# Ledger of designs, part 12: VH-VL binders against Protein broad-minded (TBC1D32)

Target 1, 124 residues: Protein broad-minded (TBC1D32), of Homo sapiens (Human) (q96nh3r1119to1242)
Amino acid sequence: GIHPVYFCSTHYIEMLLKAELPLVFSAFHMSGFAPSQICLQWITQCFWNYLDWIEICHYIATCVFLGPDYQVYICIAVFKHLQQDILQHTQTQDLQVFLKEEALHGFRVSDYFEYMEILEQNYR

## First folded at step 21 (VH-VL; from n5 with heavy chain T59N)

Design y2
Fold by ESMFold2, look of step 22:
Structure y2 (fold): chain C 124 residues (1-124), chain A 121 residues (1-121), chain B 106 residues (1-106)
Amino acid sequence: as target 1 above (124 residues)
Amino acid sequence: QLQLQESGPGLVKPSETLSLTCTVSGGSISSSNYYWSWIRQPPGKGLEWIGSIYYKGWNYYNPSLKSRVTISVDTSKNQFSLKLSSVTAADTAVYYCARLPIEGYYYFDYWGQGTLVTVSS
Amino acid sequence: EIVLTQSPATLSLSPGERATLSCRASQSVSSYLAWYQQKPGQAPRLLIYDASNRATGIPARFSGSGSGTDFTLTISSLEPEDFAVYYCQQYSRWLTFGGGTKVEIK
């Protein structure tokens, strides 16, 4: 089974995105699509439809071992990974459709563990 | 058959670094299904989780020890290691390595035999 | 941090008697609780996981029950090899162990 994970506030997600990835935040703002809506979907589903099983287990482990605010840090890491794609798709197609329909192409929790530790240091 | 075996010095001087190695045999440390863990037990006292590592190098540490702990993995030797810096007499304990499933049930299913490390001048 | 309090600290019983060991959590851990047995000079071994499931190879005389904050390990009829120290461990948030219950021969 899947270990229970406590959800953090979605406004914390938007605060960190604005601070860490202002171009991505601006892309969401101009599109009228709130980044917290897609992050809420990812978090509440434990990334079930977006990550393979082993990466979901890594996500759950960060929350158990490091704290539930890692739900936010992993979302910011995903946006960092997808930054160029987000900016391109804002130019040529609906950003919301792109994010709702895509498995998180090439994203691995392990590629961003150090970045998430920096987010913890700066914002926790 | 899977076995875990601790090795390293049994005596460490205060302020030095405690260094232990766990050798995994009868199975692969490069399993996507497990974390590899260190637990300690001071003489006559209970158990304390120190930290756990995934074979690709990610780790989780007990926050009470995090500033002094490094856990690392060497997949070519099928081993993982513990370094605990700046030791004092309070770090005297039996040190165990253990296996932890990565699926969200975090109990230790296989344990090493344990090795006593004494911190003394 | 979730603190686990085990009671009694020592349980003095004779072979053939029933042992009942308690573990109480400072906040709910749902059913994410394991029990370990540690014989003198040995590493702990897993007895019970998920509060009530016996691990592979564990005799039927061991059973676990409880959820939330209150958990019990029961040994229905003590064998000579069952005189040992027992620890509970939670994995709801982080990994913490109880202080142990020593089951000793009366």
Scores: ipSAE 0.186, ipTM 0.716, lowest interface PAE 4.4, mean pLDDT 87
Fold by OpenDDE, look of step 22:
Structure y2 (fold): chain C 124 residues (1-124), chain A 121 residues (1-121), chain B 106 residues (1-106)
Amino acid sequence: as target 1 above (124 residues)
Amino acid sequence: QLQLQESGPGLVKPSETLSLTCTVSGGSISSSNYYWSWIRQPPGKGLEWIGSIYYKGWNYYNPSLKSRVTISVDTSKNQFSLKLSSVTAADTAVYYCARLPIEGYYYFDYWGQGTLVTVSS
Amino acid sequence: EIVLTQSPATLSLSPGERATLSCRASQSVSSYLAWYQQKPGQAPRLLIYDASNRATGIPARFSGSGSGTDFTLTISSLEPEDFAVYYCQQYSRWLTFGGGTKVEIK
């Protein structure tokens, strides 16, 4: 079974993504898979193989100091960062492969602190 | 008032390419709030989503038809089109074009009247 | 692929009676379910979206309920114009329709 924490995170991710990035949200559903599946993969692996070590440390530190909810906020921030790429990969019909196999190039946790704070204020 | 109208040949030979066009009036296809979709219905059977397109050209296809389907959009004509290659008798159906809002609920709110396409020798 | 199974295939009722239509999903679709009405020779008409939200202009006698895998469309009191085929549609993963339920006059 799915751990209760992951279950809650799944619904929270879906809700936030739907509200914040509707085109990205639709891209997932219209492509046949849920964004929460990707997020859970990232979170379960602590973004191993997706972020460099420095950003992983930033991710962990953020979650430790600001709260576990920031796991979700970081996922939303990553999708925001990837929005253009996600939409482009719908044309090439390889969105799932792109998200599962490619690193999150150029993503910096620190670049999205303000955005995540806004998410916290609006959804926490 | 928004209106969608399908157009194209009602008869297609096997192995040929089915080609349809949907003309949108009363609204712009270049809207960020909608997908433009094709749905078909074989005679006496249920509905099947074929695919959808965003006005910027982003495509979403039913995986069962993906290899044969091409949907395109022409913003200058306020139209979007469907091409289905290598047709067989199984592709005989009423083909609908429809609008799909991007509001977190992906339902079809406006439909064309539908056009029957028969695949026959 | 998410398969939607509608039951019964045919529902024979008289005007004024209550109609209960079922739609079962092969896996959870959350609340991402819509219902349509289709009359002969016409395009489908949206009735319900997000499982329980009535579309604009739809009479109050139509209601939707359910979440996850089990959904129900209810027509509290059938009107003559309600005899038609009803389809459920999910938009959780791709877009798929149920096989339909024909509501016919008894």
Scores: ipSAE 0.778, ipTM 0.910, lowest interface PAE 0.7, mean pLDDT 94

## First folded at step 22 (VH-VL)

Design z4 (from g1 with heavy chain T59N)
Fold by OpenDDE, fold request of step 23:
Structure z4 (fold): chain C 124 residues (1-124), chain A 121 residues (1-121), chain B 106 residues (1-106)
Amino acid sequence: as target 1 above (124 residues)
Amino acid sequence: QLQLQESGPGLVKPSETLSLTCTVSGGSISSSNYYWSWIRQPPGKGLEWIGSIYYKGWNYYNPSLKSRVTISVDTSKNQFSLKLSSVTAADTAVYYCARLPIYGSYYFDYWGQGTLVTVSS
Amino acid sequence: EIVLTQSPATLSLSPGERATLSCRASQSVSSYLAWYQQKPGQAPRLLIYDASNRATGIPARFSGSGSGTDFTLTISSLEPEDFAVYYCQQYSRWLTFGGGTKVEIK
């Protein structure tokens, strides 16, 4: 069975992504895999091989100081950062490979603090 | 009022490419709110989603047909098209074009009348 | 992929009777489920979306319920024009349809 914590986080990711990034949300559903699968992979690996060491530290620090919910907010922020690339990779039919194997180039956690605060205010 | 109309040959030979066009009227295909989709129905059988396209050219295909399907959009003509290669008798069906919203609910709200395509020698 | 199983395959009823159609998903689709009505020689018509929302212009006698894996379409009192084939469709992972339920006159 699916653990309740995973279920809650999955539902939360779905809700936020649907509201904030509808095209990205549709890209996942129309491509047959869930955004939570990607988020779980990122979170489980602490974004290793996806973010550089400095950004990993920022990720960890953010979650420690601001709360575990920021794991989800950071995932949403990453999807926001990747939105154009995600949509382009639907055209090339390699979205899943792109999300699982490629680094998150140019993503900075600090660039999305304000956005994540807005997410917390609106959805928490 | 939005209308969709399928057009193309009703007969295709085996191993050839099925080609259909959907003409949209009463609304712009360049709308940011919708996907444009193809669905087929073999005679006496159920429905099968073929694929969908966004007006910017982003495609989504049924995995079972992905290798043979190409969907394209022509915003200048307010049309989108379907190409299905290497057809067999199993591809005989009524082909529908339809509209699909993008905001969380992916149902088909507007349909064409459908066009029968028969694969036969 | 997610497989939708509709039951029964055929439902024989008289006008005025209540019709209950089932759609079961092989895995959870949350509320991402739609219902369609199709009459011979016509394109499908959207009835319900998001499991329980009636589409525009759909009579109140049509209602949808359920979540997760089990869904139901109910026609409270069959009208003569309601005898048709009904399909469910999920949009959680790709887009797939059920095999359909034929509602025929007894």
Scores: ipSAE 0.857, ipTM 0.933, lowest interface PAE 0.5, mean pLDDT 95
Fold by OpenDDE, look of step 22:
Structure z4 (fold): chain C 124 residues (1-124), chain A 121 residues (1-121), chain B 106 residues (1-106)
Amino acid sequence: as target 1 above (124 residues)
Amino acid sequence: QLQLQESGPGLVKPSETLSLTCTVSGGSISSSNYYWSWIRQPPGKGLEWIGSIYYKGWNYYNPSLKSRVTISVDTSKNQFSLKLSSVTAADTAVYYCARLPIYGSYYFDYWGQGTLVTVSS
Amino acid sequence: EIVLTQSPATLSLSPGERATLSCRASQSVSSYLAWYQQKPGQAPRLLIYDASNRATGIPARFSGSGSGTDFTLTISSLEPEDFAVYYCQQYSRWLTFGGGTKVEIK
């Protein structure tokens, strides 16, 4: 991993997701698994199975240049990107499979820089 | 004031489908802030969450009952319903409908009075 | 599945006494824990949410504490109307209830 602080970021992820995307947050709890577990999987693997190489580089560069807390902000941004899909997959009862096995299609780190800056200002 | 009321047959035969309806009054089920839930309680025993539904049709079921449970919502009637298939004597219980907030605290703040459903031949 | 174990199963006390009810989770539920009161023939009534927040209209004699796996509901001074069954409920992973504690008059 790029930084070991992700082990201490579980509560931070939960807090931010609860505040920023309450419907997504509820989807996790009601589906029986924690959003931090998904984030941990992403971060531990550096999004290797989920993002293309260019976006992985953007992720790493962002965390190195702007700070390790951006690991959390990127996870929140990804959930924001996937919000509609996440909620739709609650209807098909395959949310966990969707989040663990599907690539993050269409997500671009650069598209969420402004959003992540807002998160930083509000929560850092 | 928000009120929930369960309705349906109080007697169901084994292997048949239990069907209940919850009618909500004093508030709309088409609220973005709440799930609508079913909970049951066998006589003399504890509480068991069955499932919840969002007005847009998002379903959440107890894994132990998932294969037999169907919850649906009818926004035009301000109702939501429960279907439990292949019932046995173990499904005899008081069935409650309840409201469940979705803004980070998933407790049941409003309950119906409950309706007893007995599974017997 | 998160299992909630409540103890004791039955608590026999007199009016005016302090009641302490325990709810233990098989794994951490953070502060995602609620308490309910249920009287015979009635639906449960919400008492506490998020481990320590009293619901609207709940008397100050009811208080909740704890986090992670160990939670406590305290009734500082029992009133006659407080003799009932109390359930804890977690909402960390799905929704599950404890087995309940019956507070009965001694």
Scores: ipSAE 0.790, ipTM 0.911, lowest interface PAE 0.7, mean pLDDT 94
Fold by ESMFold2, fold request of step 23:
Formats: structure tokens, C-alpha cells, sequence
Structure z4 (fold): chain C 124 residues (1-124), chain A 121 residues (1-121), chain B 106 residues (1-106)
């Protein structure tokens, strides 16, 4: 089983993001902003006010049935979905506003199940 | 072998714009693996990162300098440049261009020789 | 903004002695720290990255340790070529350098 010490781990988020989306990872750090900062908000709120109710249910069900490490995989999937938007907002200097205050429009957990299965296979 | 070479005026008058170019040889500036960076060192003092650019034109600047700095890239000439506006004597320094890997750790692995720019009338 | 404080400012030692250089961060930088050597009239040279990994071609007498806020560069036995200024650099939030430690001949 998945050890609870990995639950909501900022280190694990940073490691996976560096490996999977290095350009996003570098953009965060070069902008003075740790990517785990926003992931904690998303995870601890179960994406409340970020996703519609159906997608919140998908998130919760995914983590219950597939394990708590999927909380991290979903965050990585969100960053993958938003990669171009994130890179653009580092240039306009409103990344914090974009990530902390705007809903994740267009993101669907189900669109990224295959990707998250690949993450599980690669990093377990 | 990759080499970076700074060029530009060595003397700039106060309130004018400091303008430098870094020419990259022995490698391509259009690599998706690197940021291209400017660092300065006032005489007898420490190092200060000014900013970095990705070849697609994405900039990252030291927040203390951001209001005065523009870094740009010209991929057709394999060059990137620094413009620092409204200079004062405090901007007198040796200016280095340097390469910063995106994959791995964010240290500067190749440096130019450096060029002294003096701000004086 | 993360401030790196290096100590001592100057370290006066003889060849063959052990040098211990300190770098302290104002907030945690995890292991996102590099060490550079700079000789007069030259650009800095990378010695250590990610707090403890020697860069390619760096002699084994150089070692780095630490995590979080407290970092150390150790030169186990000083060679004549090691008398230089040493800088730490963090890359956790933006890129910041320390003020340097000058290692000079006693």
C-alpha cells in the first residue's frame, strides 16, 4: 500500500513536475514561485471553487479508488493541461492571480486518466 | 566547443541605456534545453543575476531590476542582448553572459569572458 | 527574496590545511544550492550543484553538504590553485548569489 507520508508532499510534487514538465517547473522557479504552493490549495480544498461539482467527484473518487498518490498525479495533469497558459502568465506577471483565483476552465479529470496511469507506472 | 562572447560599448553616460550583445558560437541559441542569461559583478563585489531568456522570447528577470531590464534574442544571428535603461554609477560592473540548463539544476555552466561597462560622463 | 550570507568573509590558510566555508539562506532553499570558484580576472567556475554533487572535472577534495538553510563547502586539503573567492548560489526562488568567501594564503 501507499504510505501516508507521501500525502500532500511538496517534495513529491516538485520531483514529478521537474521530471514530467521541466519547462513549467523552471518557469515557476525562475518567477520566484514554488509550484507546490498552489497544489496544496487545490488538494486541501478538493479543488472547491476550481472545478465544477462533477469534476470534484471525479477527483475524490479517483483518489479513493486508485490511491492518495493520485492527488499528486491530478496536480501534474492540471499543470500539463495549463502548460501554455502558465508559461504565458509568467510573462505577464499575473501567474499568482491566474492560478489562485481563476477556475480551471476546461480541465476534466477523465481526459487525463491515461496520462495519470502512465505517471503511476513510471514513478511507483 | 560552446563559447559565449559579450560585446558592446564599454562606456555609457548616466540616464542612457546600457546595451550589450552576447554571441553564441559552437552551439545553437535555439535549443529547448537552455536559458540564456546575463549576470553582473560590480568591481570588487559579488555577483547579481539580471535575467534570463528562452529562445522563444520568454523572459525572467531579477525583480530588483525588472523595471529597467529588457533581454531579447535574435535566433537568426545566434545572439541575445541586454538593455538596461536609466543607468547610474551603481550600474558600473563586469557584465557576463552565461548559459543556464533547463533540465537538471539551475546553475550557470558556461560563461563569457565578461566585459566591463563603466557609467560615467 | 532569499538572501545568502557567506561566512567567514575571509579565510586565511596555508596549503595542506582544511577549508570550511559556510552559506546560510534566509529561508529554506531545500537542496537548490550551487558553489562556484572565481579567480581574479576570470568568470566563476561551477564546483558543486544540488548542495553536494561535484561538477564534472572537479577534484575530490571539494565536497558540499547541507540542506534547507545551512550549507558547507569543504576543501579537504588546500592546493595552491584553490586560493580564490567562493560564491554560493540558490535557485529555489529566482537566482541569488552569496557575498563570497575569499580564501587567501596565510
Amino acid sequence: as target 1 above (124 residues)
Amino acid sequence: QLQLQESGPGLVKPSETLSLTCTVSGGSISSSNYYWSWIRQPPGKGLEWIGSIYYKGWNYYNPSLKSRVTISVDTSKNQFSLKLSSVTAADTAVYYCARLPIYGSYYFDYWGQGTLVTVSS
Amino acid sequence: EIVLTQSPATLSLSPGERATLSCRASQSVSSYLAWYQQKPGQAPRLLIYDASNRATGIPARFSGSGSGTDFTLTISSLEPEDFAVYYCQQYSRWLTFGGGTKVEIK
Scores: ipSAE 0.527, ipTM 0.815, lowest interface PAE 2.0, mean pLDDT 87
Fold by ESMFold2, look of step 22:
Structure z4 (fold): chain C 124 residues (1-124), chain A 121 residues (1-121), chain B 106 residues (1-106)
Amino acid sequence: as target 1 above (124 residues)
Amino acid sequence: QLQLQESGPGLVKPSETLSLTCTVSGGSISSSNYYWSWIRQPPGKGLEWIGSIYYKGWNYYNPSLKSRVTISVDTSKNQFSLKLSSVTAADTAVYYCARLPIYGSYYFDYWGQGTLVTVSS
Amino acid sequence: EIVLTQSPATLSLSPGERATLSCRASQSVSSYLAWYQQKPGQAPRLLIYDASNRATGIPARFSGSGSGTDFTLTISSLEPEDFAVYYCQQYSRWLTFGGGTKVEIK
């Protein structure tokens, strides 16, 4: 996939998640699972095995046309989409299995374009 | 003026369940801004986080204690509770309740006075 | 699972001396580290959060530094009330405390 920004992306992911979804942010850390861990996996693999092919194409196009920091905004949008599922998976192994092994089949990049534009306006 | 106060039996027999209650006054336990936590300290030893609860009932436990710990909340009484099952002498400690902010850094900003619980036959 | 190792276990000093306390994490905790002071018979009191930020009401003689795995609490000139036990606590993955450093009067 797209060349990731490792150290800046980790801090940026943590900062944005804390600001936008503080309950999700705290649930990750209280469950012993850093949210940047799964985000780096998703970004590094261009969501391979997590999104179907057409959604991977939407992801790539979004990052190319709107800028590479949209790969972080897409991660925040995925967390927003999964918020209730994440809050119910409070154990490290259970949450980690859920995020690593489950496809994000309910997530569509196009459903979150407006939200990601707001993130860009507020945090870029 | 927020205050936390631990209460419960100071003596528990081995293999029984240790039960403590923390009463919150000068603030509401039903706040979306805080976790409510239990920490213990064996006499002359260091501190150990036991677990935390959000007022909606979401629990987060120290993995080393998870199989024996239940933390619960009673919003109508402005209280939260600790149950530690199958206790041994190793569970003798001062038990603190404490508040943990969600929106800040995850340090304990208010503590109870602590209560000594001795596990002895 | 993150283990915090504090050293030394005991630090014997006189009032006016500088105290330097170490906390080392078994894996990186970024800057998610707090320091507490505990006096006998009392609950711990927060001194430093996020590795280097003083909590409200904490005197300037207390300072924290470090990131990643190596952290230091410095008390620039010990006052009589500073003789206590000091704990570090990480909040990167779960919440864990170090074993403590006792600062005692020589």
Scores: ipSAE 0.440, ipTM 0.805, lowest interface PAE 2.7, mean pLDDT 87
Fold by ESMFold2, fold request of step 23:
Structure z4 (fold): chain C 124 residues (1-124), chain A 121 residues (1-121), chain B 106 residues (1-106)
Amino acid sequence: as target 1 above (124 residues)
Amino acid sequence: QLQLQESGPGLVKPSETLSLTCTVSGGSISSSNYYWSWIRQPPGKGLEWIGSIYYKGWNYYNPSLKSRVTISVDTSKNQFSLKLSSVTAADTAVYYCARLPIYGSYYFDYWGQGTLVTVSS
Amino acid sequence: EIVLTQSPATLSLSPGERATLSCRASQSVSSYLAWYQQKPGQAPRLLIYDASNRATGIPARFSGSGSGTDFTLTISSLEPEDFAVYYCQQYSRWLTFGGGTKVEIK
């Protein structure tokens, strides 16, 4: 898969999440979980064991054809997709299990192309 | 002007439940911009975050205390509360309520005066 | 859990001297670090947030520096009202306070 070009500076994921989804960002830190931690696992594994095969192909194609910066934008889009689930799982205190051992069910890369293009325009 | 004031019993017997209330005046507890928090300080010792609550009832607790802690909010009284069960002498401390911004940095910008709770007898 | 170690535990100085207070984190907290001042019988007061930004109303003699694991609070010239206990607090993972540094009159 595609190796992260920008994860030598994990601050960028933290900065974008804080700006785009501040309630989710605060929920992570108040629960003792750095958001960049799970993003590193997703990216280095090319979402293996997190997404079904067709969505892994969409992820890879997006990064190849739209650029490696989209590794970051896809992570933010996943957090946007999971916003309510993340907030709920901070209350049941199983957030790490939810994010690391359960698939991102229902996430489609194509549902978030427009959002990711806006992220690119605003933050690149 | 925003003010926070702790209230509750100053003495609690071992094994009982410590119960405190923080009354917010000069502002609304129903703000989407803040968590409402409890911090304690044993006499002559440092500070310990107990937990925080969002006005919709979402809470976050210090993992070392979470099995004994309940924080709740009553928006109609502009108050939030702390209950700490099964107390021992180690729970003797000054208890502060404080405000924590959600947007920005997670420091406590307004504090109550603090109330001493002694666990004895 | 992230542990914050403050040193020294006590700093004995005279008015007009420069105070240098240290806070070391057991793992990186990036710049998610605040400093508080606490006088006897009072609640803590915020001095510095995000490692180096002075809070509103805090005199310029207070400055913060550092990132990652090593942080410093500096008081360039001590005033009589600066003799107090100082705490650092991280907000990277949960919220944790250091043990404090007492600045007292020599």
Scores: ipSAE 0.576, ipTM 0.832, lowest interface PAE 1.5, mean pLDDT 88

Design z4 (from g1 with heavy chain T59N)
Fold by OpenDDE, fold request of step 23:
Structure z4 (fold): chain C 124 residues (1-124), chain A 121 residues (1-121), chain B 106 residues (1-106)
Amino acid sequence: as target 1 above (124 residues)
Amino acid sequence: QLQLQESGPGLVKPSETLSLTCTVSGGSISSSNYYWSWIRQPPGKGLEWIGSIYYKGWNYYNPSLKSRVTISVDTSKNQFSLKLSSVTAADTAVYYCARLPIYGSYYFDYWGQGTLVTVSS
Amino acid sequence: EIVLTQSPATLSLSPGERATLSCRASQSVSSYLAWYQQKPGQAPRLLIYDASNRATGIPARFSGSGSGTDFTLTISSLEPEDFAVYYCQQYSRWLTFGGGTKVEIK
């Protein structure tokens, strides 16, 4: 079975993504895989091979100082950052490969602090 | 009132490409709120989703048909089209075009009347 | 792929009777499930979405319930115009339909 913590995180990701990025949300469903699968991969690996060392440190620091829920908020922020690319890769039919294997180029945790704070306020 | 109408040849030979067009009236295909979809139904059988397209050209296909399906949109004509290559008798079906909302609930609320396409030599 | 299994394949009832149709998913689809009615020679008509929300213009005698893997469409009292084929459809992973349940006159 699915662990309760994972289940809650999965639903939380689904809820936030549906509300914040409906086109990205639809892209996942219409492409036959769940955004939580991608998020779990990112989180489990601490974004290793996806973010550079500096951003990984920012990610860890954020989660330590602001709370574990920011793991989810960072995932949503990453999807926001990747929104245009995600939608383009639906056209090329390689969305899953893109999300699982490509680095998160240009993403900076610090650029999304305000956004994540808004998420926390609205969805906590 | 939104209306969808399928058009195209009702007969296609094996190994050829099935080509259909859906003309939308009473609403714009360039709406940001909907996907435009193709669904088929073999005679006496159930329904099968073929694929959907957003007006900006983003495509979503049934994985079982992905390699043979191409869906395109023509915003200037308020139409979207289906191409299914390398057809066989198994592709004989009534083909429907339909509208699909984008906001979390992906059901088909408006349908065309459907057009029968028979694959036969 | 998520497979939807509908049961029974055929349901024979009389007008005024209660109809209960089942749709089982091979894996959880949460509440991402819709129901359609299809009459001969016609396109399907949306009845229910998100498992339990009645579509616009759909009579109150139609209701949907369930979540996860088991879903039910209920017609509280069959009208003559309700004899048709009913399909469930999930939209959790891609879009797939059940095999349908035919509601026919006994």
Scores: ipSAE 0.855, ipTM 0.933, lowest interface PAE 0.5, mean pLDDT 95

